# VHH binders against UPF0145 protein MJ1413: the designs that were tried, part 4

Target 1, 103 residues: UPF0145 protein MJ1413, of Methanocaldococcus jannaschii (q58808)
Amino acid sequence: MGGMITTTTPYIEGKKIIKYLGFVHGVASVYVTVKYYEDVKDAYERALRESEDTALIRMVDNAKKLGANAIIGINSNYAMVGEKGDMIMVGIYGTAVVVEEDG
Below, E stands for the ipSAE of ESMFold2; O stands for the ipSAE of OpenDDE; V2 stands for 0.75 times the mean of E and O plus 0.25 times the DockQ between their complexes.

## First folded at step 1 (VHH)

Design o08 (framework vhh_ozoralizumab_d1)
Fold by ESMFold2-Fast, scan of step 1:
Structure o08 (fold): chain B 103 residues (1-103), chain A 123 residues (1-123)
Amino acid sequence: as target 1 above (103 residues)
Amino acid sequence: EVQLVESGGGLVQPGGSLRLSCAASGFTFSSYWMYWVRQAPGKGLEWVSEISGSGGSTKYPDSVKGRFTISRDNAKNTLYLQMNSLRPEDTAVYYCARDTYFTYGSGSRYDYRGQGTLVTVSS
């Protein structure tokens, strides 16, 4: 019941890439709403965390559909979108691969 | 296989209430924005509500704001729509939909739309 290996590096030490499956991405957006117990900064940080988590899980799900067990070269982009800048959008992408132990 | 199964529709009097449910399977439910959309007879799809993966953010059009509440139970992979103060103009087939935000090749922001559940508001 191991998770998907996710890394910003172009390879994984101790692992051998046996298949390159291609680019994968996950994109998420969250509206910023300020709760009574938080300030505006905390609300934006919470929305960012929600967007990041959702984008990452979406990318991982897309990689799993391709048969991957790892994603390498991960990068992320962040934007505030919407007419009032009230939505945080996060895009995360990488290369889906199949790895096994090296040696 | 991605599945969305709506339930809870029916005939109700104006001013009444209904709670719709959507059972999701085949994907990581908590990672997706979810939507309720509706289609009245002879009309196009209209978005009714949206909710973030965590449930922390929701949005409604003015037509249902204050009357409808979207919620989710990520442990049960279930989306809900509580509809209060129903009006004849709320009569429609209601669909549960998953976000397609930046899904390549999609011409719409919704995918894996369920089969729908009919809500009829009449006196």
Scores: ipSAE 0.000, ipTM 0.154, lowest interface PAE 14.8, mean pLDDT 82

Design o09 (framework vhh_ozoralizumab_d1)
Fold by ESMFold2-Fast, scan of step 1:
Structure o09 (fold): chain B 103 residues (1-103), chain A 121 residues (1-121)
Amino acid sequence: as target 1 above (103 residues)
Amino acid sequence: EVQLVESGGGLVQPGGSLRLSCAASGFTFSDYAMYWVRQAPGKGLEWVSEISGSGGSTKYPDSVKGRFTISRDNAKNTLYLQMNSLRPEDTAVYYCAKGRVEMATIHYDYRGQGTLVTVSS
């Protein structure tokens, strides 16, 4: 719980990577719903944020199951899916590692 | 499959009241803003009320403001329209509608035959 370092960088300043645990990912899909007084742009942005947050949580949970305390090299893929373009899918992935303080 | 079934219409005298209901199924009702729209004989669709998914926000055009009240019961998946002080110009088929998204465009999805409201005599 808490304390997982997540970064797009290939290393963490002031930390030493002591173990590489491998590829980790999280995937989420959210239907775009329209709220009262909501512009279509706002509806899609909200769905994107919800999908992204859920995917990130799932990736972090998967890294914790491997015994990781950090995820490095994080990247994301985004897609509008469904036959009506009414669902946002987000995939987030990275490398699960164990880090500790340098010296 | 999204289904919206309107009911409660009928014949009423000017100054009378009616309450319309819309039974919704096939989607998570509380996640969507809902709308009442109407179509008078020989005319296009006219928006008559909006309500947020939570029911906390409502909006009306000037033509019905103060006379119509939209509400919802999310536990029952039901939308309501309380219509007071009805006028002959309120005569129309009333539809409930859900907003839908298709290729980054908002469309309003109208289902079924609606419910006919006739204000006369």
Scores: ipSAE 0.014, ipTM 0.263, lowest interface PAE 7.6, mean pLDDT 85

Design o10 (framework vhh_ozoralizumab_d1)
Fold by ESMFold2-Fast, scan of step 1:
Structure o10 (fold): chain B 103 residues (1-103), chain A 122 residues (1-122)
Amino acid sequence: as target 1 above (103 residues)
Amino acid sequence: EVQLVESGGGLVQPGGSLRLSCAASGFTFSSYYMYWVRQAPGKGLEWVSEISSSGSTIKYPDSVKGRFTISRDNAKNTLYLQMNSLRPEDTAVYYCATSYDFWSGYPTFDYRGQGTLVTVSS
């Protein structure tokens, strides 16, 4: 199959959708902790990147379990929760599909 | 016009104590989270303490937990940092800070004072 294609678009140019496998998602949350070598802003950015990466990996793993080789229509939601927003939550979701070359 | 004025820094021996103060004006102090952040020589800005608007929620990183105590007096518009058991690695410029909108985004510490220098050396 050649790996997982991930896109926010509802189609992949040069590919045809041969099967729809349904909704997939990945959710992650990370508490922000400041390391000695970074600024508070850098710590929040790192926590966001870690949350995004984890959520994406979890969504891709769920799609793979369904037999997908692509995820289309990807969207993401971000939230900071707690009294001051000290936990970064990321939800990423899309539609798992099987695609192949158009010709 | 938000104004934050720090005081109380100075030279202290390892194991010593200092109390920093921050006089706030130009905003409703009692309605905002307040922070102490520091910048050590050759390092970036590091968060060292926070306190909620009412004083009910207080947090510290492990590097200062048990040694530093943040407090506030909303009637006096004043923020404090009691620093005990000071170590050479605590040497930094200390800033009093707040963020206008910490509910919807990262606290950026957009409002800081001029800072007060703390030097821990023998």
Scores: ipSAE 0.000, ipTM 0.076, lowest interface PAE 19.0, mean pLDDT 81

Design o11 (framework vhh_ozoralizumab_d1)
Fold by ESMFold2-Fast, scan of step 1:
Structure o11 (fold): chain B 103 residues (1-103), chain A 123 residues (1-123)
Amino acid sequence: as target 1 above (103 residues)
Amino acid sequence: EVQLVESGGGLVQPGGSLRLSCAASGFTFSSYAMYWVRQAPGKGLEWVSEISGSGGSTKYPDSVKGRFTISRDNAKNTLYLQMNSLRPEDTAVYYCARQYTLSGTTYYYMDVRGQGTLVTVSS
C-alpha cells in the first residue's frame, strides 16, 4: 500500500531514506498542433503540459519497477525542436529511493 | 496599434496560381520575422511559410515546399505569398502573422487584425 512521493528536494521531511535505487528518468515528445479555438501561445502551453505529464508518468513507472516508493531531487529539461520549434521534448529525472517514517 | 490586413484570395482551379498580400502597419516591419498560417475547413491552424526580417532566410513545410514562395517588401511594409500548382487540399483561410519571442522562447503568435483571405481550389 501507499503512493509514490515525488519531490524536487534532496530529502523528504519526516521520512528517512533507507535505500538508494539509483537514477530514473522519463522522456516524452509532443508535436505542437494549433486547434481552431486556441491561439499559438495556448497550443505551445498545452503541448508542454502534455509532454511534462507523459515524462513524469514514465519516470514514476520506471521507479516503481525498481521497488521505489519515492523519487527525490527531481529536475527537468525541455527543448523545442524542429524547424519551427514545433515539437516539445521533455526529460525529467531524479533518484529513486525507498523511504520510511522518521522517528 | 499593430495591424495586419490580408488580401488576394479567391476561387482558382487545380494547377492554378494566386498571390496573397499582407499590409502591415503600427510596427517596424523590417525588424520582425513574418509567417503565413492557414486554416482548412474542419482543421486546425497550419504553418505555411516563414521569412526573416531582412528577407534573407525562408522556411517551408514539406506540404508546400517547391510550390509556394514567401517574400517581403520592407519599403512598402508588405508580405507576399506566391502560390503555384495549387491543389484542392490548399483550400483554406490564409492569415499573416508576426513572430513573437517571450523570455527566450519563440511563440508563433498570430496577430490577426483582419478576417484572413479565403483561397478555394476547386473546379
Scores: ipSAE 0.000, ipTM 0.096, lowest interface PAE 15.9, mean pLDDT 80

Design p01 (framework vhh_7pa5_2)
Fold by ESMFold2-Fast, scan of step 1:
Structure p01 (fold): chain B 103 residues (1-103), chain A 123 residues (1-123)
Amino acid sequence: as target 1 above (103 residues)
Amino acid sequence: QVQLVESGGGMVQPGGSLRLSCAASGFTFSSYAMSWVRRAPGKGPEWVSTISGSGGSTSYADSVKGRFTISRDNAKNTLYLQMNSLKPEDTALYYCAKGRTYTITSGSYFDYWGQGTQVTVSS
């Protein structure tokens, strides 16, 4: 029931890594559509946020399935892909671990 | 305060040429890759071309390769798009976009889009 700890660092201050569960990732892609009330910049920015959020959720789900309570060393890759560059693709990855209090 | 101001759009006949300009201010222009992106009626946004901060590397969408040329003048903080052999399907609002990094990465994200300039290709 605890929240998943997510960090770009290779360690978590005050925590001890007791098990390494391995590589986890999440990938998402969103087609850019421009709404009447936004400019093209805002549409791309919105698509980026949507793709990023979905990729993160997918990575966290994969880590939970492995029994992890934390993900360390998180990195992300971003691209506009597709023939017209009109799809935002986000890949997020890290290492799923089990941590406990370092005391 | 980042500003991008596009100009040079207009109406042209098929086979004609136009040169778009983008005047940039409020940031170190030479430190960022710059791009052109367009939106055609009835279509989603389409990335057109990107140029690296130095101007040493360029990339183009397949739909415009051989017809369009991107260039920049870092002394004048200006980005250009030379459009030749224009087709009706090139009709779109064209946006100048600031990259987030110095180098070209295929499908790069953009900060700070300009107001756009309309290009209409019709007989």
Scores: ipSAE 0.000, ipTM 0.132, lowest interface PAE 16.0, mean pLDDT 81

Design p02 (framework vhh_7pa5_2)
Fold by ESMFold2-Fast, scan of step 1:
Structure p02 (fold): chain B 103 residues (1-103), chain A 123 residues (1-123)
Amino acid sequence: as target 1 above (103 residues)
Amino acid sequence: QVQLVESGGGMVQPGGSLRLSCAASGFTFSSYAMSWVRRAPGKGPEWVSTISGSGGSTSYADSVKGRFTISRDNAKNTLYLQMNSLKPEDTALYYCAKDITIFGVVTEYFDYWGQGTQVTVSS
């Protein structure tokens, strides 16, 4: 199968789970940095996107190390920390599995 | 209640060295990028150097690259500027400034400045 399937659902339509490999997660933290042409709100939104993408990539890499081709039941936690709430932390987690076509 | 207190300035001959320090208080020092900015007589402020909150990223004005080194000690809430090969054109009041930029993105927007420390380079 090409790529890693990622989903918040507990199963993948048209696929059969043949192995449960266990819990996987990815954590990222990104400080908000404001570009000269950018509003503070836009900078926070960009930092959130970057944190989410990094956490997702790290979770996927951890699943690949286990031999997974899919992650199911994905959920996320968000926190804003630092003196000004200027560091965005994202944790993304799920269950690494191996799936095959079910018909 | 942010306070920034610069020190280490003085008079030095061309080719000499000085090390500036900035003692910071009133905020979580390690969470913010810090910059050095200077103002020469009769000129506006010139950005000199920035260091990220973690110390992992640094940037320098072209006029000081290879001569100045910015560093920080987050355990002591102190910012440093090591200035080598000083030139007469480096003569200025040097300020440390709290920057909102962290993780390698440098802006010239500063939300706090200290009182400054005078550096004079004369032959």
Scores: ipSAE 0.000, ipTM 0.072, lowest interface PAE 18.2, mean pLDDT 79

Design p03 (framework vhh_7pa5_2; at its last look DockQ between E and O 0.07; V2 from the best seeds 0.00; counts 0 for: pae E 16.7 > 2, grease 28 > 24.2, placed apart)
Fold by OpenDDE, look of step 2:
Structure p03 (fold): chain B 103 residues (1-103), chain A 123 residues (1-123)
Amino acid sequence: as target 1 above (103 residues)
Amino acid sequence: QVQLVESGGGMVQPGGSLRLSCAASGFTFSSYAMSWVRRAPGKGPEWVSTISGSGGSTSYADSVKGRFTISRDNAKNTLYLQMNSLKPEDTALYYCAKDRYYDFWSGYYFDYWGQGTQVTVSS
């Protein structure tokens, strides 16, 4: 993703971590809106994907600001928020690092 | 907690009429456009009609225009759909849907649907 290596693992095969830059995260919230041509479940899934994508972009941007070329140990969570539970909030987080070839 | 409860469905012959009702609660009814959406067997949802929060504006799908009339009573928190000249292709489960906005121009986006009321048009 834009030259940023992203993984849920604590290590990257073939790479070694030469610098730990710190905790990075992205958060996004999207209202669930059911379009007339889709099922309710599809609307929720769409909202979730949109929230995830946005949160991921924000995390990656934050990592780039630190000078990272990789984010390791990525994890995420989500919650239904809003007075009526009609908003999906997603948080994505990891550790920004600098890696190089392990040779 | 938003609740939408449809009623008035049934079986009618082609050319017949039905009047659907939707009792709404759990939100400021008059602040939102309301819509009817239907789903026929084996098909995806189809937007039918929308009425603005105030009731001053209405819109209809081409398939029902001139035959269906949407209305609302904000004092009773109730949405209506008068269906005349019913056709077999009108057979579907009809849902009452709360719009995200108050204006019918945004009437393709809903945040809550009811359980639906079955309308069957058959000889």
Scores: ipSAE 0.015, ipTM 0.263, lowest interface PAE 8.0, mean pLDDT 87
Fold by ESMFold2-Fast, scan of step 1:
Structure p03 (fold): chain B 103 residues (1-103), chain A 123 residues (1-123)
Amino acid sequence: as target 1 above (103 residues)
Amino acid sequence: QVQLVESGGGMVQPGGSLRLSCAASGFTFSSYAMSWVRRAPGKGPEWVSTISGSGGSTSYADSVKGRFTISRDNAKNTLYLQMNSLKPEDTALYYCAKDRYYDFWSGYYFDYWGQGTQVTVSS
């Protein structure tokens, strides 16, 4: 079964790590724009989700380029940047590995 | 109430093309990444592709890279999967899933919100 497992844990229950491929990360930044159908809070939440999703997609793509099928030890950093805090920046990182069924 | 309804599946010859659609309702579609996941008979789920909420970022499984294209129309709350150069190995039920990557290896933690649409590639 192919696929990319993403986890904050340092191991995956029922799987064994057969190869460590190295550090991977993804970074994204999204400007907050408020649509007429939403309030400011909703606009910031939408920008945060877009930034998170983009960072994760980029990290997974980088892991795939290394031949990984899992990323372990995932962690994230968040920042609001700009004088008005009008840009959401997200960095997500972890360790790319190859795992197989255990036993 | 979150609802995802897939369509566009069918039978096709190897080398053919199909375009899948997923109509979403019950949530702010443009705020969430969307994915396509497939399940072949007797097999576990396999992640196929993901697209960010804005449509600005995409990712693909190596088995479909260069052949499939994921896209979305946020004004119509619709997710698409354009499938070209189809192979017998692409035969599966195709599901659209709300949100980012899932653990497809556990089986029992697989989340999706639809009955899927069948794609059969045969000669």
Scores: ipSAE 0.012, ipTM 0.433, lowest interface PAE 8.4, mean pLDDT 83
Fold by ESMFold2, look of step 2:
Structure p03 (fold): chain B 103 residues (1-103), chain A 123 residues (1-123)
Amino acid sequence: as target 1 above (103 residues)
Amino acid sequence: QVQLVESGGGMVQPGGSLRLSCAASGFTFSSYAMSWVRRAPGKGPEWVSTISGSGGSTSYADSVKGRFTISRDNAKNTLYLQMNSLKPEDTALYYCAKDRYYDFWSGYYFDYWGQGTQVTVSS
């Protein structure tokens, strides 16, 4: 159901930017929870990916609210937070744009 | 560079047994949990079993508990799934996965998959 083009590059080959809609981001945080059957390093990796996926979804939703069909220049930033260093915080951001096929 | 190669699939009658193997390369095998995931025809991925990197902890989907046994040999970089008392509903393409299986809704993650080995339990 409808896709958003997402890329880390400032341009999309074969398309031209017809409107810049501005900065968009998604932020997420998740506690690292070690399951009975899980090594600690796997728990950290899972938490990282959970936070990334959540942040990406939030960024895409925010871009859709602006009327974008693409997000360019995507980058991310990570932090370990919480009293025991047991929470991962992720910020993912980019520039929401409207693109069309390059003539 | 990560490679996972499943083998040991085949056709068996209900009640039969198969042992699946997964040869792993391109990463420190003992540092990661490994999982078996299956896809039945027309269905999405279904988690089957997970074993910790050390091999000390295992878990199973309710549908396979008591019938399947996951194991690993960290010296040989190999993951196994012993499948006993097979049923027609176990028919699927079985994948070896590094880490846990990934689905946005379930909250589990896998970085890499093998190409799969087919298990068919007919009649």
Scores: ipSAE 0.000, ipTM 0.090, lowest interface PAE 16.7, mean pLDDT 81
ESMFold2 (binder alone), look of step 2: mean pLDDT 82; pTM 0.819

Design p04 (framework vhh_7pa5_2)
Fold by ESMFold2-Fast, scan of step 1:
Structure p04 (fold): chain B 103 residues (1-103), chain A 122 residues (1-122)
Amino acid sequence: as target 1 above (103 residues)
Amino acid sequence: QVQLVESGGGMVQPGGSLRLSCAASGFTFSSYWMSWVRRAPGKGPEWVSTISGSGGSTSYADSVKGRFTISRDNAKNTLYLQMNSLKPEDTALYYCARETTVTTYYYGMDVWGQGTQVTVSS
């Protein structure tokens, strides 16, 4: 993340929002494949972790391109998609802002 | 440099036994789960068995369960596969493989040896 503050809250305690840069999001999809040393539950948990992390990194990169140093109001959703529900898609979104120390 | 070297293959008759060895070097052997994978002529790779870094957990393909035993000696950086009651269907090139670490998102075998040939025939 290299200095980008990420939070689900609408503000950051001790910080002042000086500029709103707009909506940012990241999307990732991962096929669920079961490794021979894991069960189906572990495979789904791994796929969800991979998808969430990829979506977060993509959102952070989009915020950096706008000149942000923080993302507030972060929310995420996920869905199982594909012919057999065999792909996990994660969307993560928030508001890119510039913050400074308050006081 | 990370290396895996298999040995112990050979020719045996049905019902015979063999013990395969895999000598590991260039990494902290005890920190990695290890597997045996085989490839029969004209077939794709088939997973055979896996063992945890400590040796406390093992798993086997249904085709070999009860006949094969996976083990390891972490002091000697060596993985073993004891094969009993061998069948013609067990004829294959057997590979030693290192699994990815448990903390990575990218699971699977990341280092393979050159393989050792097992032939079961009359």
Scores: ipSAE 0.000, ipTM 0.080, lowest interface PAE 17.1, mean pLDDT 80

Design p05 (framework vhh_7pa5_2)
Fold by ESMFold2-Fast, scan of step 1:
Structure p05 (fold): chain B 103 residues (1-103), chain A 122 residues (1-122)
Amino acid sequence: as target 1 above (103 residues)
Amino acid sequence: QVQLVESGGGMVQPGGSLRLSCAASGFTFSNYAMSWVRRAPGKGPEWVSTISSGGGSTSYADSVKGRFTISRDNAKNTLYLQMNSLKPEDTALYYCARVDIVATITYYFDYWGQGTQVTVSS
């Protein structure tokens, strides 16, 4: 995302952590709708990616509100919910931090 | 080099009609589904309509169903949008878009035209 470093690693090479701001997360849920130009597999993949992107954007916005410029240790949880497993839920979380150049 | 060039926009009174055209070049037009997307002043993009690569299937946003008709002429590499019963709420810049990726975000399009302005006012 612009101006925000996001990583699954617990540190960022070439950077030093100068402040820990705490836990941040983003949650999204998307219903799977099959468009006329796609098959069911493609519809599920589209819903999954849309849910992932929305959750990530929400997490980044939450980190920005805390004054962070990076999120480390990012992980994700996935669930299929709804009467026919037709809603994809994604939770993405990590630790908001402030980092600066090593030199 | 993929190019999409829209035309046919203009100013109309509520209840009027306009037909938009999109000239495509630089790719095999008949292999791709195509969409119309609009952006109203101060708002994000809103998907309007999609047509399958062969023209056999169409879909529409609820806000335009029954009023707009999407069509294509693969021999001329041209996409059309017939807009009837226009409302002030239809005022927007209208874009022609090639449908290539559907997995990342709803209404993601890999190539867009520059748009044609439609203004509906009394």
Scores: ipSAE 0.000, ipTM 0.070, lowest interface PAE 16.7, mean pLDDT 80

Design p06 (framework vhh_7pa5_2)
Fold by ESMFold2-Fast, scan of step 1:
Structure p06 (fold): chain B 103 residues (1-103), chain A 119 residues (1-119)
Amino acid sequence: as target 1 above (103 residues)
Amino acid sequence: QVQLVESGGGMVQPGGSLRLSCAASGFTFDDYAMSWVRRAPGKGPEWVSTISWSGGSTSYADSVKGRFTISRDNAKNTLYLQMNSLKPEDTALYYCAKGYSYGYEYDYWGQGTQVTVSS
C-alpha cells in the first residue's frame, strides 16, 4: 500500500488486524561533532534527533518490505556509547501488521 | 494547515528523466521527515522514498533503488525527487507526504503530479 501508521499502542482503534507480520526494528548511531556555530547541548540534541529519525525510517522501511501498513507497540531505547560517550545510538522496534477498517 | 504542492511531472520516453518538486507550507518543514508516494492506475498507493528532517538519511523502495534520488532544501521548504532511467512501470500520480506515509486517512498530500512513461 505504501501507507504506514506508527503507534505505541497495541492496536488501532477503528481498525482490525488482518495479518500479523512480526517484529521489526531500526537502529542508528551518530557521532556527536560540535560545529563552530553551536554549543555542546545543541550538538547532542542534533545528533539525537538525527539518530531517532534514521532509526524510525529504517524500522518503517523494514515494515514496508514485509507488506505492512501499520506498526504497533512501538518502543525505543537510547544509549550514549563510544570511548568518550560521543556516539548516540537509538534502537526503535515494534510489530508490523496489516490493518483494515473495522466497520 | 499543512499544504503540499507537487510539480514537475510530465510525459517521457523509457530511459528518460524527470525531477519532481514539492513546495511545503503550514508547518516547520525542517522538523519533519518527508516522503514520496505514488499511485499507478488500478493500484493502491506505493511508498517510493523517505528523507530525514536534515537530509542525512534516505530510504527507497526496492523498485526504484539506484534510479531515484530524494533530496530536500530546507531553506526553500522544498522536497525533490530526481527520477532517472524511467520505466513504463513508473507511470503513476506522485504525491508528497509529510513524515511517513500513513495511508489516505492520516497523511497530508496534495493533488499529486502525473508521470507518464511511454513510447
Scores: ipSAE 0.013, ipTM 0.394, lowest interface PAE 7.3, mean pLDDT 83

Design p07 (framework vhh_7pa5_2)
Fold by ESMFold2-Fast, scan of step 1:
Structure p07 (fold): chain B 103 residues (1-103), chain A 122 residues (1-122)
Amino acid sequence: as target 1 above (103 residues)
Amino acid sequence: QVQLVESGGGMVQPGGSLRLSCAASGFTFSSYAMSWVRRAPGKGPEWVSTISGSGGSTSYADSVKGRFTISRDNAKNTLYLQMNSLKPEDTALYYCAREYIGTVYGSAFDYWGQGTQVTVSS
């Protein structure tokens, strides 16, 4: 079995879509905490990376539950929330599909 | 005039519990987020946990999630760290730190305490 293919494109070169399984998304929120060895900018960048990674993992898990082997048309939204903008929220979404080799 | 004084460290066996305290003075305690940072001998420092000025938001390092709880009593100017299910790898000097407030690019913490030693062994 192949791993999950993830792409921002609406198709995958060399593959054909044999089944559309629908919309999938992953949402993550991470409080920004500044580690003593980093500055504020680095902490926000790390929180963003952690939030992105978690959102992507959650979207992939949701696609796997549908039986997908690929997610196409991936896009993302970012927000800073909380009283001080101290929480980063990331939403990543796409279309779960089943693909196979294009003859 | 800013002072941070930790206490509550000691020796404990694996699976045990300790509660650390940090007495703060010389500033408006409720206006600052506070953190716990630890340093094991010969290792770099590791951030452990942070609590917002109001106490409404908390965050934890992955290594301590579910085992440690940070809290504060703003009326008493005191920060706490409740440590449960302690492991040998939690052995370190634990520091209370005041989070730097502002938009200035730079250090995360402007004041630190002297630290309190936690040793987890049989």
Scores: ipSAE 0.000, ipTM 0.080, lowest interface PAE 16.3, mean pLDDT 82

Design p08 (framework vhh_7pa5_2)
Fold by ESMFold2-Fast, scan of step 1:
Structure p08 (fold): chain B 103 residues (1-103), chain A 123 residues (1-123)
Amino acid sequence: as target 1 above (103 residues)
Amino acid sequence: QVQLVESGGGMVQPGGSLRLSCAASGFTFSSYGMSWVRRAPGKGPEWVSTISYSGGSTSYADSVKGRFTISRDNAKNTLYLQMNSLKPEDTALYYCARGPITMVRGVIYFDYWGQGTQVTVSS
């Protein structure tokens, strides 16, 4: 993502963490709309992917604002919101860091 | 009370044909557009075809264009779907639906549905 390294691990192989910038997150929500040529399962999967991508982009942007070049320890939470369960909400979070090559 | 009753489903070999019917009652049939919607095993509803209130306009899903023909008889309050060159992928429960009554962001909405008729295409 635009030079940002993202990982669920607490470390990055071949990199050294030189600065911890702290907690970052991104939240997104997308209404599920079923197109006439699309089944319900495909519509929900598309909405989930769109929510994930948007949440990730927002988290990365927040990390860049802090001066980070990597995010470690990434985790995510998912929810179906609304009385019809027709909105997919995704929260993604991690620790913004600055890393350098080990060598 | 609004009623939509489908019939004409059954088992057929690939390449075969079936004609579905939907008997409508409890409303002015000639004042509404009508549609066929199907639900395949393991999938959600898929819109198949729509016909305008007068029969002057029809539309079809890409998966059935050239093979299926929707028609109506307003004197008999009946909707039809002629299905030709059937494929295993056409296996589904087929519903008669009133509408579209509205369309929002590409999503078609129907207000009444029949109970469905099963179409199984297998060798």
Scores: ipSAE 0.000, ipTM 0.073, lowest interface PAE 17.7, mean pLDDT 83

